# VH-VL binders against q91z69r481to671: the designs that were tried, part 4

Target 1, 191 residues: q91z69r481to671
Amino acid sequence: GRRNSHARHQDSGQVIPLIVESCIRFINLYGLQHQGIFRVSGSQVEVNDIKNSFERGENPLSDEQSNHDINSVAGVLKLYFRGLENPLFPKERFTDLISCIRIDNLYERALHIRKLLLTLPRSVLIVMRYLFAFLNHLSQYSDENMMDPYNLAICFGPTLMPVPEIQDQVSCQAHVNEIVKTIIIHHETIF

## First folded at step 21 (VH-VL)

Design x2
Fold by OpenDDE, look of step 22:
Structure x2 (fold): chain C 191 residues (1-191), chain A 122 residues (1-122), chain B 107 residues (1-107)
Amino acid sequence: as target 1 above (191 residues)
Amino acid sequence: QVQLVQSGAEVKKPGASVKVSCKASGYTFTSYWMNWVRQAPGQGLEWMGDIYPGSGNTQYDQKFQGRVTMTRDTSISTAYMELSRLRSDDTAVYYCARDEWDLTGSYGMDVWGQGTTVTVSS
Amino acid sequence: DIQMTQSPSFLSASVGDRVTITCRASQGIRDYLAWYQQKPEKAPKRLIYAASTLQSGVPSRFSGSGSGTEFTLTISSLQPEDFATYYCQQYKSWPYTFGQGTKLEIK
């Protein structure tokens, strides 16, 4: 597990970290129809360069003339969330969130998830709302990018909602993916 | 050690179906996409599709849409590829192959099964 | 679909030779390219991924280069065990596609 300096943005009280906003903005502009986005690896060198630039207080994605690889930008976004000291979905809520899998009706499941997430700090909820609105929007282009809510959940689940060490990693990961999928689909109901 | 072990050779008649198995070990089976690739005698490699065992989500090459079904049994870390309405040009060695995967994405197929020969003849 | 074209289809060389195999993509695939080695009656083995990253355990005499549409696999000094068929593969887009292969034979 990696820890990065971007965690300070969350602690600093910023509503949405610049790196998150910039990556999502960039993808919205240039990557919505990009096949395999978040599944296809970007250049490790480029990912690190972008990340390091943000860590220096820069915004390497602000230039509309930028020709950065979409997969690299996507990689930076995931790495940010992976690098948080505290996962976006707190471990303290893990068991309760996973338990929502037992609710078959997806709308009802979403309502229960909402109830659980409303207990989280406002700052976390704002970031969640922003991220999942984006993921939902991205999934609407699944005919082009091949990334439906399921595939996106596969890519983001481990990053956003890591399985605690004391839990069964194999069985819980599938449940995490389902929960994240549910949130992507029903983000308006949940947030 | 990461390895994939496939089922034995099959001989089928045209119109029949074949189901090949691929047992994975040495890694978290549910966390990596599993590809299926075939190779006709003396020919190159042909991607058929993939499955994510954690969810069962699949993607098939359009060439095989409607004839191929990829499934998995997570309890025994085994992936399955079923091909129906077999014809002579389906004669090939069929491979399962794992996609290397991390937070940044996929890096191609790093581990392959030993292959399963499927012969379709009248 | 993205077409991958290898050249040459057949190559004869001697032990100790420097060998170069090229792969061309029908459209830009950046560095989303892997090279595989396949020996007779065996499964393919990944040698290189991300166009130039050497697979762990693969001898350093193997190297990959290129980006965009042109890629090269190089064997700096051919060894007896290197006579095999080699394939490039793109994983930028589905469906994944392979080159037609290059059979490297002993001269």
Scores: ipSAE 0.531, ipTM 0.846, lowest interface PAE 1.3, mean pLDDT 93
Fold by OpenDDE, look of step 21:
Structure x2 (fold): chain C 191 residues (1-191), chain A 122 residues (1-122), chain B 107 residues (1-107)
Amino acid sequence: as target 1 above (191 residues)
Amino acid sequence: QVQLVQSGAEVKKPGASVKVSCKASGYTFTSYWMNWVRQAPGQGLEWMGDIYPGSGNTQYDQKFQGRVTMTRDTSISTAYMELSRLRSDDTAVYYCARDEWDLTGSYGMDVWGQGTTVTVSS
Amino acid sequence: DIQMTQSPSFLSASVGDRVTITCRASQGIRDYLAWYQQKPEKAPKRLIYAASTLQSGVPSRFSGSGSGTEFTLTISSLQPEDFATYYCQQYKSWPYTFGQGTKLEIK
């Protein structure tokens, strides 16, 4: 059910999946100041069209004259990560990552998170670095787009680091958000 | 018994490269960080970098960035450290050293190789 | 980078003496400190980790103390086999850094 047809892009030899690179590039060009980005749902039809285009091996976002809705492009990016067979943050690291919330100092927390993340496959780490650099950059425009690191963490937390079914969903989600927030803020230290 | 066994002594010319191996046994090679530390004659210990064999991910001291490459072969539980563009001040004993870690961090280097002497001379 | 400074660099003592070596960190490192012993032409051996935890197999005459920026290694009663060079090391953050070492010689 969660298997993503875009997984083939990860195996194509490309370091960063085309869909990820293209969406982030597009948002960097046109959506950094877009209020509520990633919080506001885009057109389901447009999201599916863009997704399907990528699945066909196309790049619908490569045209500089593209007039796709920013919320739709943002939706495609989230949908990609949500659809991964294995979450970007592997379930095997969930408990350890959540436990980092006990570290009050954010810098020290980041160092511990870094140690944990460096155990992940290089391919995953590269995508993480790329994504969180983008999210940090996006958060620098929070005065305009209203998306500070915490708001972005709320949007991406469930997608990137889903709470295992055996865990308390409510309490763990709060911790997930804090961990993702920490990573956004301290991405240079972590990656 | 946990042990690290390193390759033999090397003599190199300036500008050459050296690759030192470290074979691990007695523990799960892929589950422990492996450090590389060198010691020039009569000098102290200097951390060069580390690798997590399970993923192959590395981090290097900035001093060696661009000259050092740490790799591993998990099939034979062996870590490698390659240093290029060698110069005379690279003459040292090079150690691999295992580092334990958990959520609270590392606990220092509990197991060391016997060391590999690398001599750089014209 | 975090600098580690040991004192003294050289120390002469006799068998049976109480010996203390100090290590100072340029930044707070909590208890992320290890002590190593190195004998000539041998690899270092970890004695203490977490500032005060004794490595298994290490004699109880060795002890570590301190937290933050000031640390000490103590040998309560020096034995002949204890003459060696000792190093402190922080592992709070990368790059890991060592003290310059303390050579303990027989008087």
Scores: ipSAE 0.017, ipTM 0.643, lowest interface PAE 6.5, mean pLDDT 91
Fold by ESMFold2, look of step 22:
Structure x2 (fold): chain C 191 residues (1-191), chain A 122 residues (1-122), chain B 107 residues (1-107)
Amino acid sequence: as target 1 above (191 residues)
Amino acid sequence: QVQLVQSGAEVKKPGASVKVSCKASGYTFTSYWMNWVRQAPGQGLEWMGDIYPGSGNTQYDQKFQGRVTMTRDTSISTAYMELSRLRSDDTAVYYCARDEWDLTGSYGMDVWGQGTTVTVSS
Amino acid sequence: DIQMTQSPSFLSASVGDRVTITCRASQGIRDYLAWYQQKPEKAPKRLIYAASTLQSGVPSRFSGSGSGTEFTLTISSLQPEDFATYYCQQYKSWPYTFGQGTKLEIK
């Protein structure tokens, strides 16, 4: 999908945007046990300041003694995905993806989700793999951070897989949450 | 308008249980966490736990773990809190409170029910 | 758990006075702090969140300040309807915790 020229690490079209990589690295280092990460809002001033620094080609999260609030760094990551012109999960695949909830066997469901996701551009799949591996890893600390796969899906799902306006928002949102939860749990089967 | 309306006052004996209801209106009930908070007579406020009505997922303060159960009925937009094995020091006003929430995250409790007085006496 | 300590416990004041209530957190909570007003036999009403953001519909005579571990609620010119109990509350982490309250009484 979408590429930020100053956030690239390679010219292959297969790189992780610097802002995504930096937020995830920071959270892996300092935030895995942080309560309510992705649920509790950060400082919107700090979120915007960090995002603007990345847009100028800087990396404010690279400092060895960065004192950024974990909720604000999580907010930057959510803001990045919310700001994409095309959502990470394209609206063209929405109906097919949510239909996978009809498959009761979770392993079989994961294989069908994999089949659908393999139709996406490789650059999108690389970002998905990186993000969902991180979300799975984060959820392994749920006894401390309170963010199991279902809570992460609730908090991040609407940003990653917006319900199209022509669809019933309430019923579809529950389906989105279930699909995103499935991808977090079974990311190794899917990617 | 957003509103939370709770069930009426209860008088219970020690060892009994009580179930308080909280009916929501004016917003999408299944999309916002609901908190339960209590206040003993003349005392401060004490958070008990929360529920996400869309899933039924709950978390409880350790103090109440094993005695409290939070549930909901999405067909009537109603949350419930049940406290068992009541003691005299469970005498309090019990509140439901909606967690303010949007895509940026949670900002704490913005809307409260009117409260339900529970009296536990011999 | 993060402990919240309010000062003073009781405050007597007259209409028109400027009053200040202080809240301290046992560890840094940045600006994850709310202030509530509670009148007798009523539910708490949130006045301020994010330490200094006034909730819509709350009179501008109420203001909040502070960050980290020290926070202040100020009422710039007390009105008759402001006599109530005030609570601070942190929402940085669970369990949510409240100060013990400050009862603001008519002199």
Scores: ipSAE 0.555, ipTM 0.817, lowest interface PAE 2.5, mean pLDDT 90
Fold by ESMFold2, look of step 21:
Structure x2 (fold): chain C 191 residues (1-191), chain A 122 residues (1-122), chain B 107 residues (1-107)
Amino acid sequence: as target 1 above (191 residues)
Amino acid sequence: QVQLVQSGAEVKKPGASVKVSCKASGYTFTSYWMNWVRQAPGQGLEWMGDIYPGSGNTQYDQKFQGRVTMTRDTSISTAYMELSRLRSDDTAVYYCARDEWDLTGSYGMDVWGQGTTVTVSS
Amino acid sequence: DIQMTQSPSFLSASVGDRVTITCRASQGIRDYLAWYQQKPEKAPKRLIYAASTLQSGVPSRFSGSGSGTEFTLTISSLQPEDFATYYCQQYKSWPYTFGQGTKLEIK
């Protein structure tokens, strides 16, 4: 027997991927003050072990007394987004998104970014909202963890919003970092 | 081949400033953090700060905050470290060193410049 | 700041010897440790990162071990080019900090 179509649509359209939710929950519990989170590489053995456990249907991050390295959990989260068949920020929106850097007023820039992002599927926007709310929260501990919105944008920008090969990699990467920084800072306006 | 080539030796008086350059080749300069590390005569190594050349973002050891400025020129793949209000105890060899970096993160300093001797004397 | 302490400060050995250098951190740094070799008037050269991962191009006679607060660099059979000063360095947190060095001299 099949479940109701309404119930199935609600289930499939509103679930944050377990690996994303689990990594973010773990970091919120144990890693907000961890220096260099997302910048310092974790153990690649541990990163792959955690990733493989999730792929087998296990949740190694659910243990409340877990001894996982924060940099490795951060690495799992980055690896998840890097592994998406389609980047979180689609390449089709790339040029329009980076053009928003020309808007000097940061609040108005955020409103223009919002307009562009509203054209994306709701499932993508839900993940974006969850991720960027977390990155904003993490950046509030920057006096201790050294990861302000600028540093987080450097570490996540290339993964979340890859520069297309036909573009100038150097100048476009700087623009990506600025846009991602704007989204971290103004996530409540954008999402 | 990845290389970091630094500017030549400097002799300065107390109170002056020095600006050391570090020219990168053989890799994408803007994609790797660049560290500055110094070594006083007969002493160990001391980290001063870093810069991300792709954006110019910096962080400095609190010991040098307010006296050090790290910059870069991406058109010539060159990083700079300027230290102001020099004192005699700033006499050291100054190194640039690239952070090994990829999408998985940083693994510390893998490539070093040859060093620039700065002597501060009355 | 995380203080790094090396022992010994000086070590005298012959070609063919096995030598061991120890590095201790003032607090846990997991495996966020690198080892460097520095010859006179030269820049440091990284040998090992992540406590035990050998840098590409470094001879296999070099090995690293340890985690947490105690770490070891081992050279299994000294060669003439191995006589240098060795530094450990933590990269768990900023500022990066180095041990005071171990000078390995020919006996």
Scores: ipSAE 0.489, ipTM 0.784, lowest interface PAE 2.8, mean pLDDT 89

Design x2
Fold by ESMFold2, fold request of step 24:
Structure x2 (fold): chain C 191 residues (1-191), chain A 122 residues (1-122), chain B 107 residues (1-107)
Amino acid sequence: as target 1 above (191 residues)
Amino acid sequence: QVQLVQSGAEVKKPGASVKVSCKASGYTFTSYWMNWVRQAPGQGLEWMGDIYPGSGNTQYDQKFQGRVTMTRDTSISTAYMELSRLRSDDTAVYYCARDEWDLTGSYGMDVWGQGTTVTVSS
Amino acid sequence: DIQMTQSPSFLSASVGDRVTITCRASQGIRDYLAWYQQKPEKAPKRLIYAASTLQSGVPSRFSGSGSGTEFTLTISSLQPEDFATYYCQQYKSWPYTFGQGTKLEIK
């Protein structure tokens, strides 16, 4: 729940939540070389303070005097996706998405994932495209930040594509991580 | 109960290699980063590197790059650290240590193995 | 690499004393600081992480404070089981680095 005072970003023609866009912009500007981003936990006090500021209609990440910890900004982004009532990757597509691991050719796998995702609402696809383009870009700095596509999938996969309770949690989590890694690597083919 | 149980003490000659094992129990081995840390006699602690057992991905401290190899066998929940071209100043107790981890991220090393003494002498 | 420097290197104290150990980082590490206790022939045990958060099961007489480059571990009323070596460790960036240790001895 955004408050009425939240500004909508108008450049895309679709709504990217301001909190998502602001976190990603901040990390692109200041955090691409930050070691362990998304892996190391930020201050939960700072994470909650930033989140609460957005809920009050402020944007604490637009302040030129901001010295927010990159791990805390990454934590806000993770908290946003964790808090969605409906996960970014809907549970209805879970079984079909993880079955794509049977496809060994990574570009063919990407095409099958694309087919599954094209059935989603456009607003969801726009957020996915934005997030995964960012994660791919971030992973290009992995020799400095230590976060390759698989490490990013480990750290974000459980949040983005939760394993349904009916499924085996351990084996499915490994499959989720592989699918999320594939999407990070091949985001241009998928989106 | 989360436990890390390491292999027994080793005595080696300079130039040899040693491989220390660390068997995990009480948690999902493939879901937590594993660190290796050593402690020379009468000295402090020195981080050597880590591995993510789920992927096998590693990173090493520059001091050990080219001499250390960290691996794992997920079928028996065991991590390994191999140090080659041993020198007398590699004499130390070698520890495995698990990163604490949840959806918010890592909070550093929470569970340590009992240590493996490696002595390098002529 | 981020250098961690502890002081003092050794300290003698009596049961009931208040003890303070300091740790300084060569560059800012915000609150990415842990404290460990190590007894002879034993593995380190984490006492504190995030500079001030007590590990579950650690007695409340232990406390941590500080941020940035200066940190303290305080034992408010020393107990017989607290005689050990204490290490600070930064986990802001790799490689993880430790202070050289503070040996706390009984008088």
Scores: ipSAE 0.645, ipTM 0.841, lowest interface PAE 2.1, mean pLDDT 90
Fold by ESMFold2, fold request of step 24:
Structure x2 (fold): chain C 191 residues (1-191), chain A 122 residues (1-122), chain B 107 residues (1-107)
Amino acid sequence: as target 1 above (191 residues)
Amino acid sequence: QVQLVQSGAEVKKPGASVKVSCKASGYTFTSYWMNWVRQAPGQGLEWMGDIYPGSGNTQYDQKFQGRVTMTRDTSISTAYMELSRLRSDDTAVYYCARDEWDLTGSYGMDVWGQGTTVTVSS
Amino acid sequence: DIQMTQSPSFLSASVGDRVTITCRASQGIRDYLAWYQQKPEKAPKRLIYAASTLQSGVPSRFSGSGSGTEFTLTISSLQPEDFATYYCQQYKSWPYTFGQGTKLEIK
């Protein structure tokens, strides 16, 4: 088995998987102004090389590894969440979560999303809070990186909140993106 | 099969506007960025901007900001590019082209419309 | 904006020849480079993306190489249908920008 991909890393004061923490730290240091981050695909060779290194118990994204392509590091982060046995946003909560789009007031919508998310395990909520705080921070550089909350939701939404197979994929995807955008914008209210 | 079909050729006078349509079929229109690219006679290719049809979000090359508007109608899977205050150097073939897209991200433009010739003359 | 410069602008060659076209970026673009073929009165057709990955359905006589600022498109054995104009295009940063083109003609 892969130890680093499934392990909790407690050195940060939160139980955040090392691969997630490492990708986010690397992007915070070197990638906040990178155009099209999460939208433009990185090299599949480099993405796989980084992923395989983490699977071997290595950390290729330490400060000494500052030469990695930002798009590849973003790709590793997306790959991590895509590979989870249970999606970050569980499918059993899907219908309730997307129903929140009916609430036009964004603050009130955020409060309803919070109610639904508080039923999740604490370990999941800690990862969500870490990820969405990062995505919100990244979006503050949108004048330079072109990645506002709308664009980030488009690029990450399908991975974070997969539409269940029994649902209409096309119409539900738009709703997923709107909910993910709301969470990015209002993460402090929600978490 | 993925296909982009554009509206027919147009002849316009200086100062007028033109609106070119691009109808998509064979894929989920709202899930792929759509680009607009033009090519003046005997010249190279010039990117004008893009739109994400799912959200309506746009970005434009600075050269065209204030004159170009990109929109879409998701009910008929159609993207539009409108260029206003036309001048003779806007004479070109205008193409729509979608970005290739999957969960890993975008790999640039993979499918192009047939082009729409816009002629601006007195 | 990232400027793309192709050389040569015009190339005359015979069927069966090996031809190379060079593209230079004004700053590093890693492998975020595509190559397009355009025949008269037709839309461009993508041949290569990620500097070296062939588009599905493109013959293997086409190959791309390079990274950073210097890139090459190679046609290993020119066929009659390959006479066209070729463009490189970077997609690292917006606006997307194209080289000025290389017109490949029958000698």
Scores: ipSAE 0.670, ipTM 0.849, lowest interface PAE 2.0, mean pLDDT 90
Fold by OpenDDE, fold request of step 24:
Structure x2 (fold): chain C 191 residues (1-191), chain A 122 residues (1-122), chain B 107 residues (1-107)
Amino acid sequence: as target 1 above (191 residues)
Amino acid sequence: QVQLVQSGAEVKKPGASVKVSCKASGYTFTSYWMNWVRQAPGQGLEWMGDIYPGSGNTQYDQKFQGRVTMTRDTSISTAYMELSRLRSDDTAVYYCARDEWDLTGSYGMDVWGQGTTVTVSS
Amino acid sequence: DIQMTQSPSFLSASVGDRVTITCRASQGIRDYLAWYQQKPEKAPKRLIYAASTLQSGVPSRFSGSGSGTEFTLTISSLQPEDFATYYCQQYKSWPYTFGQGTKLEIK
């Protein structure tokens, strides 16, 4: 997907960017049972407002009395990862990660994915662990929010692991989603 | 150009099943949710469910749960909607419709098939 | 489920008239609202999405407004080709739901 060249990691001294932590915290508090979370588009205006606020070093989601739309907050979170200069899943690992789809047993697949991801910088792994723990937790509310690991993977796959241009977009996207799904389900094994 | 072409009209008896096809072209079939919406004669639009062709994941309206099955054949970019145990009140025009989709989410149905008339009569 | 209620169900107007159709949601749906136009024996056509964003290729005489629970579709100057049935639809949550429709007829 298209990435914003101006999107950068927040330099707050935190291992987990404030925007990521705040969005996830907010969703954990108010959005776990929100039907269609991450599938339904948020308000573009609100998403931009929240994003811009974070870019100014603010935390618009810190107030418990905030009435921000959950879908907008979800949108901000996805937009952050989409906007990274280097995707959360580096393109250098794309082929190897996709190859894991050949492993039918999900647990075994997870172990292979783990081996690949452990080669990444610790800072990236920490963010991944945090994100996928959240996504797994969110998926546990699928009876309410209708977002099982599959649906969440559909929403996050392109954002976290964009298909390189030289690759077959159709087949690879499906594989990306499967990989992301596997990670959501087996996040404890992987991280 | 994005286009959805549906199968032809069907006449069925009560208790039978009908399977409608929707062939997609002009876009990446596996990357967009496909909805099915029906419209009884002289009535409004009714959402039945959707499918993500990339994975085959589906969501159905509870009204149709247990009677509707949405599938796809990615090799020919075709979505299918099968409705079983047909009743007279299932008589309607059935539409496939693509959700506009980007990484931020869905924005409603931007492209529709031409519709398939299904008549259920004894 | 979120119920969508349109008003009026029927509307008679003349060419050149300003026409307004309203849609009410049973609960807040922010701006997750689309408007469709349907002509007889044709599939619906999306006119507006995100409550107020005009679909590409749709004439500017069409506009949408509203948020939360109250929405409006406006045709600033009705043209002959605009006589049709219009539907609102929410996509905030599943199942997606439509208004009952507004049939716009020539006076």
Scores: ipSAE 0.106, ipTM 0.723, lowest interface PAE 2.3, mean pLDDT 91
Fold by OpenDDE, fold request of step 24:
Structure x2 (fold): chain C 191 residues (1-191), chain A 122 residues (1-122), chain B 107 residues (1-107)
Amino acid sequence: as target 1 above (191 residues)
Amino acid sequence: QVQLVQSGAEVKKPGASVKVSCKASGYTFTSYWMNWVRQAPGQGLEWMGDIYPGSGNTQYDQKFQGRVTMTRDTSISTAYMELSRLRSDDTAVYYCARDEWDLTGSYGMDVWGQGTTVTVSS
Amino acid sequence: DIQMTQSPSFLSASVGDRVTITCRASQGIRDYLAWYQQKPEKAPKRLIYAASTLQSGVPSRFSGSGSGTEFTLTISSLQPEDFATYYCQQYKSWPYTFGQGTKLEIK
């Protein structure tokens, strides 16, 4: 109900959508140590303004003199993935992915997750690799930003891997978070 | 409806520990951050820390580091706050409070428990 | 830590009056601010979040404004049930911090 059925990757000759690359670049430059990043909601007005700018083919985050709020930029990034017609993690892989939670060893879990994700389109994998490399990098600053891999997984799990309606929402959400956490920690092994 | 119900009043001696419970209902307990806030008699509100029940991850105010422990039992949707080495200035009403949460982030504390009075006296 | 300072600490007013409470943050918090109402022997109740968004079920006579470091809570026409203590709170960063409170009493 909250997803835009017409939202797709921005195709300007880049494999990674400009909005994703730009938001992540901006956060890498100015927001790595920002407390509560992705947990605290940004300004709705600013988030919409940034979003609309990207939709016009602009890059409002390219200016190094920009005073955009980090939480708003983070909000734009989450909103992008939330608004995809098809979630980044396809619903067809949902059951198989959450089943990996039964594997106690995280490294072994990562290997199984890798096997499942290799079945996805190359374009999706490239975006995943880029995103999770960023999230892993961001988590290295958890002493400052208070966002360890699990906290980040809490924020991104529902957005990247929404629980299908036919599934138990309560139990599956916890599993989704664990899977996303595993991917953040072991992104180099997986991708 | 969303509701938080806390345990009853406690009377403790200095040096003792107190453990307050907060039972949640009407929502997915494991998907919302739970805060603990206290209020000394006639004073303002003081944030102590929070916990994410889904994982047990906690964040404490530096003032309480080493004395406070926040835990949860997901099977009964209950959060716990334990404060050790109690002092007279720990006398206060202790509240659990849920952070409103959606896909965009948090929006402050929308639901509060009724409060638990903890009295520390020699 | 971000310090929140409310003014005034005490306010006397009559039913029907327009009342304004101010909250200042020691550093910029954008609109990551909530207002709470607390009546005696009761838990706080959230009135406003995101600085200006009215909580569902809260009367329209309550409004919030401001961004950055200056914020205001306004009651356009004070009602008997509005006499209480009010708190602002930032949730931009940890630790979360509250203003010292404003006690609104009947004149």
Scores: ipSAE 0.137, ipTM 0.741, lowest interface PAE 1.8, mean pLDDT 92

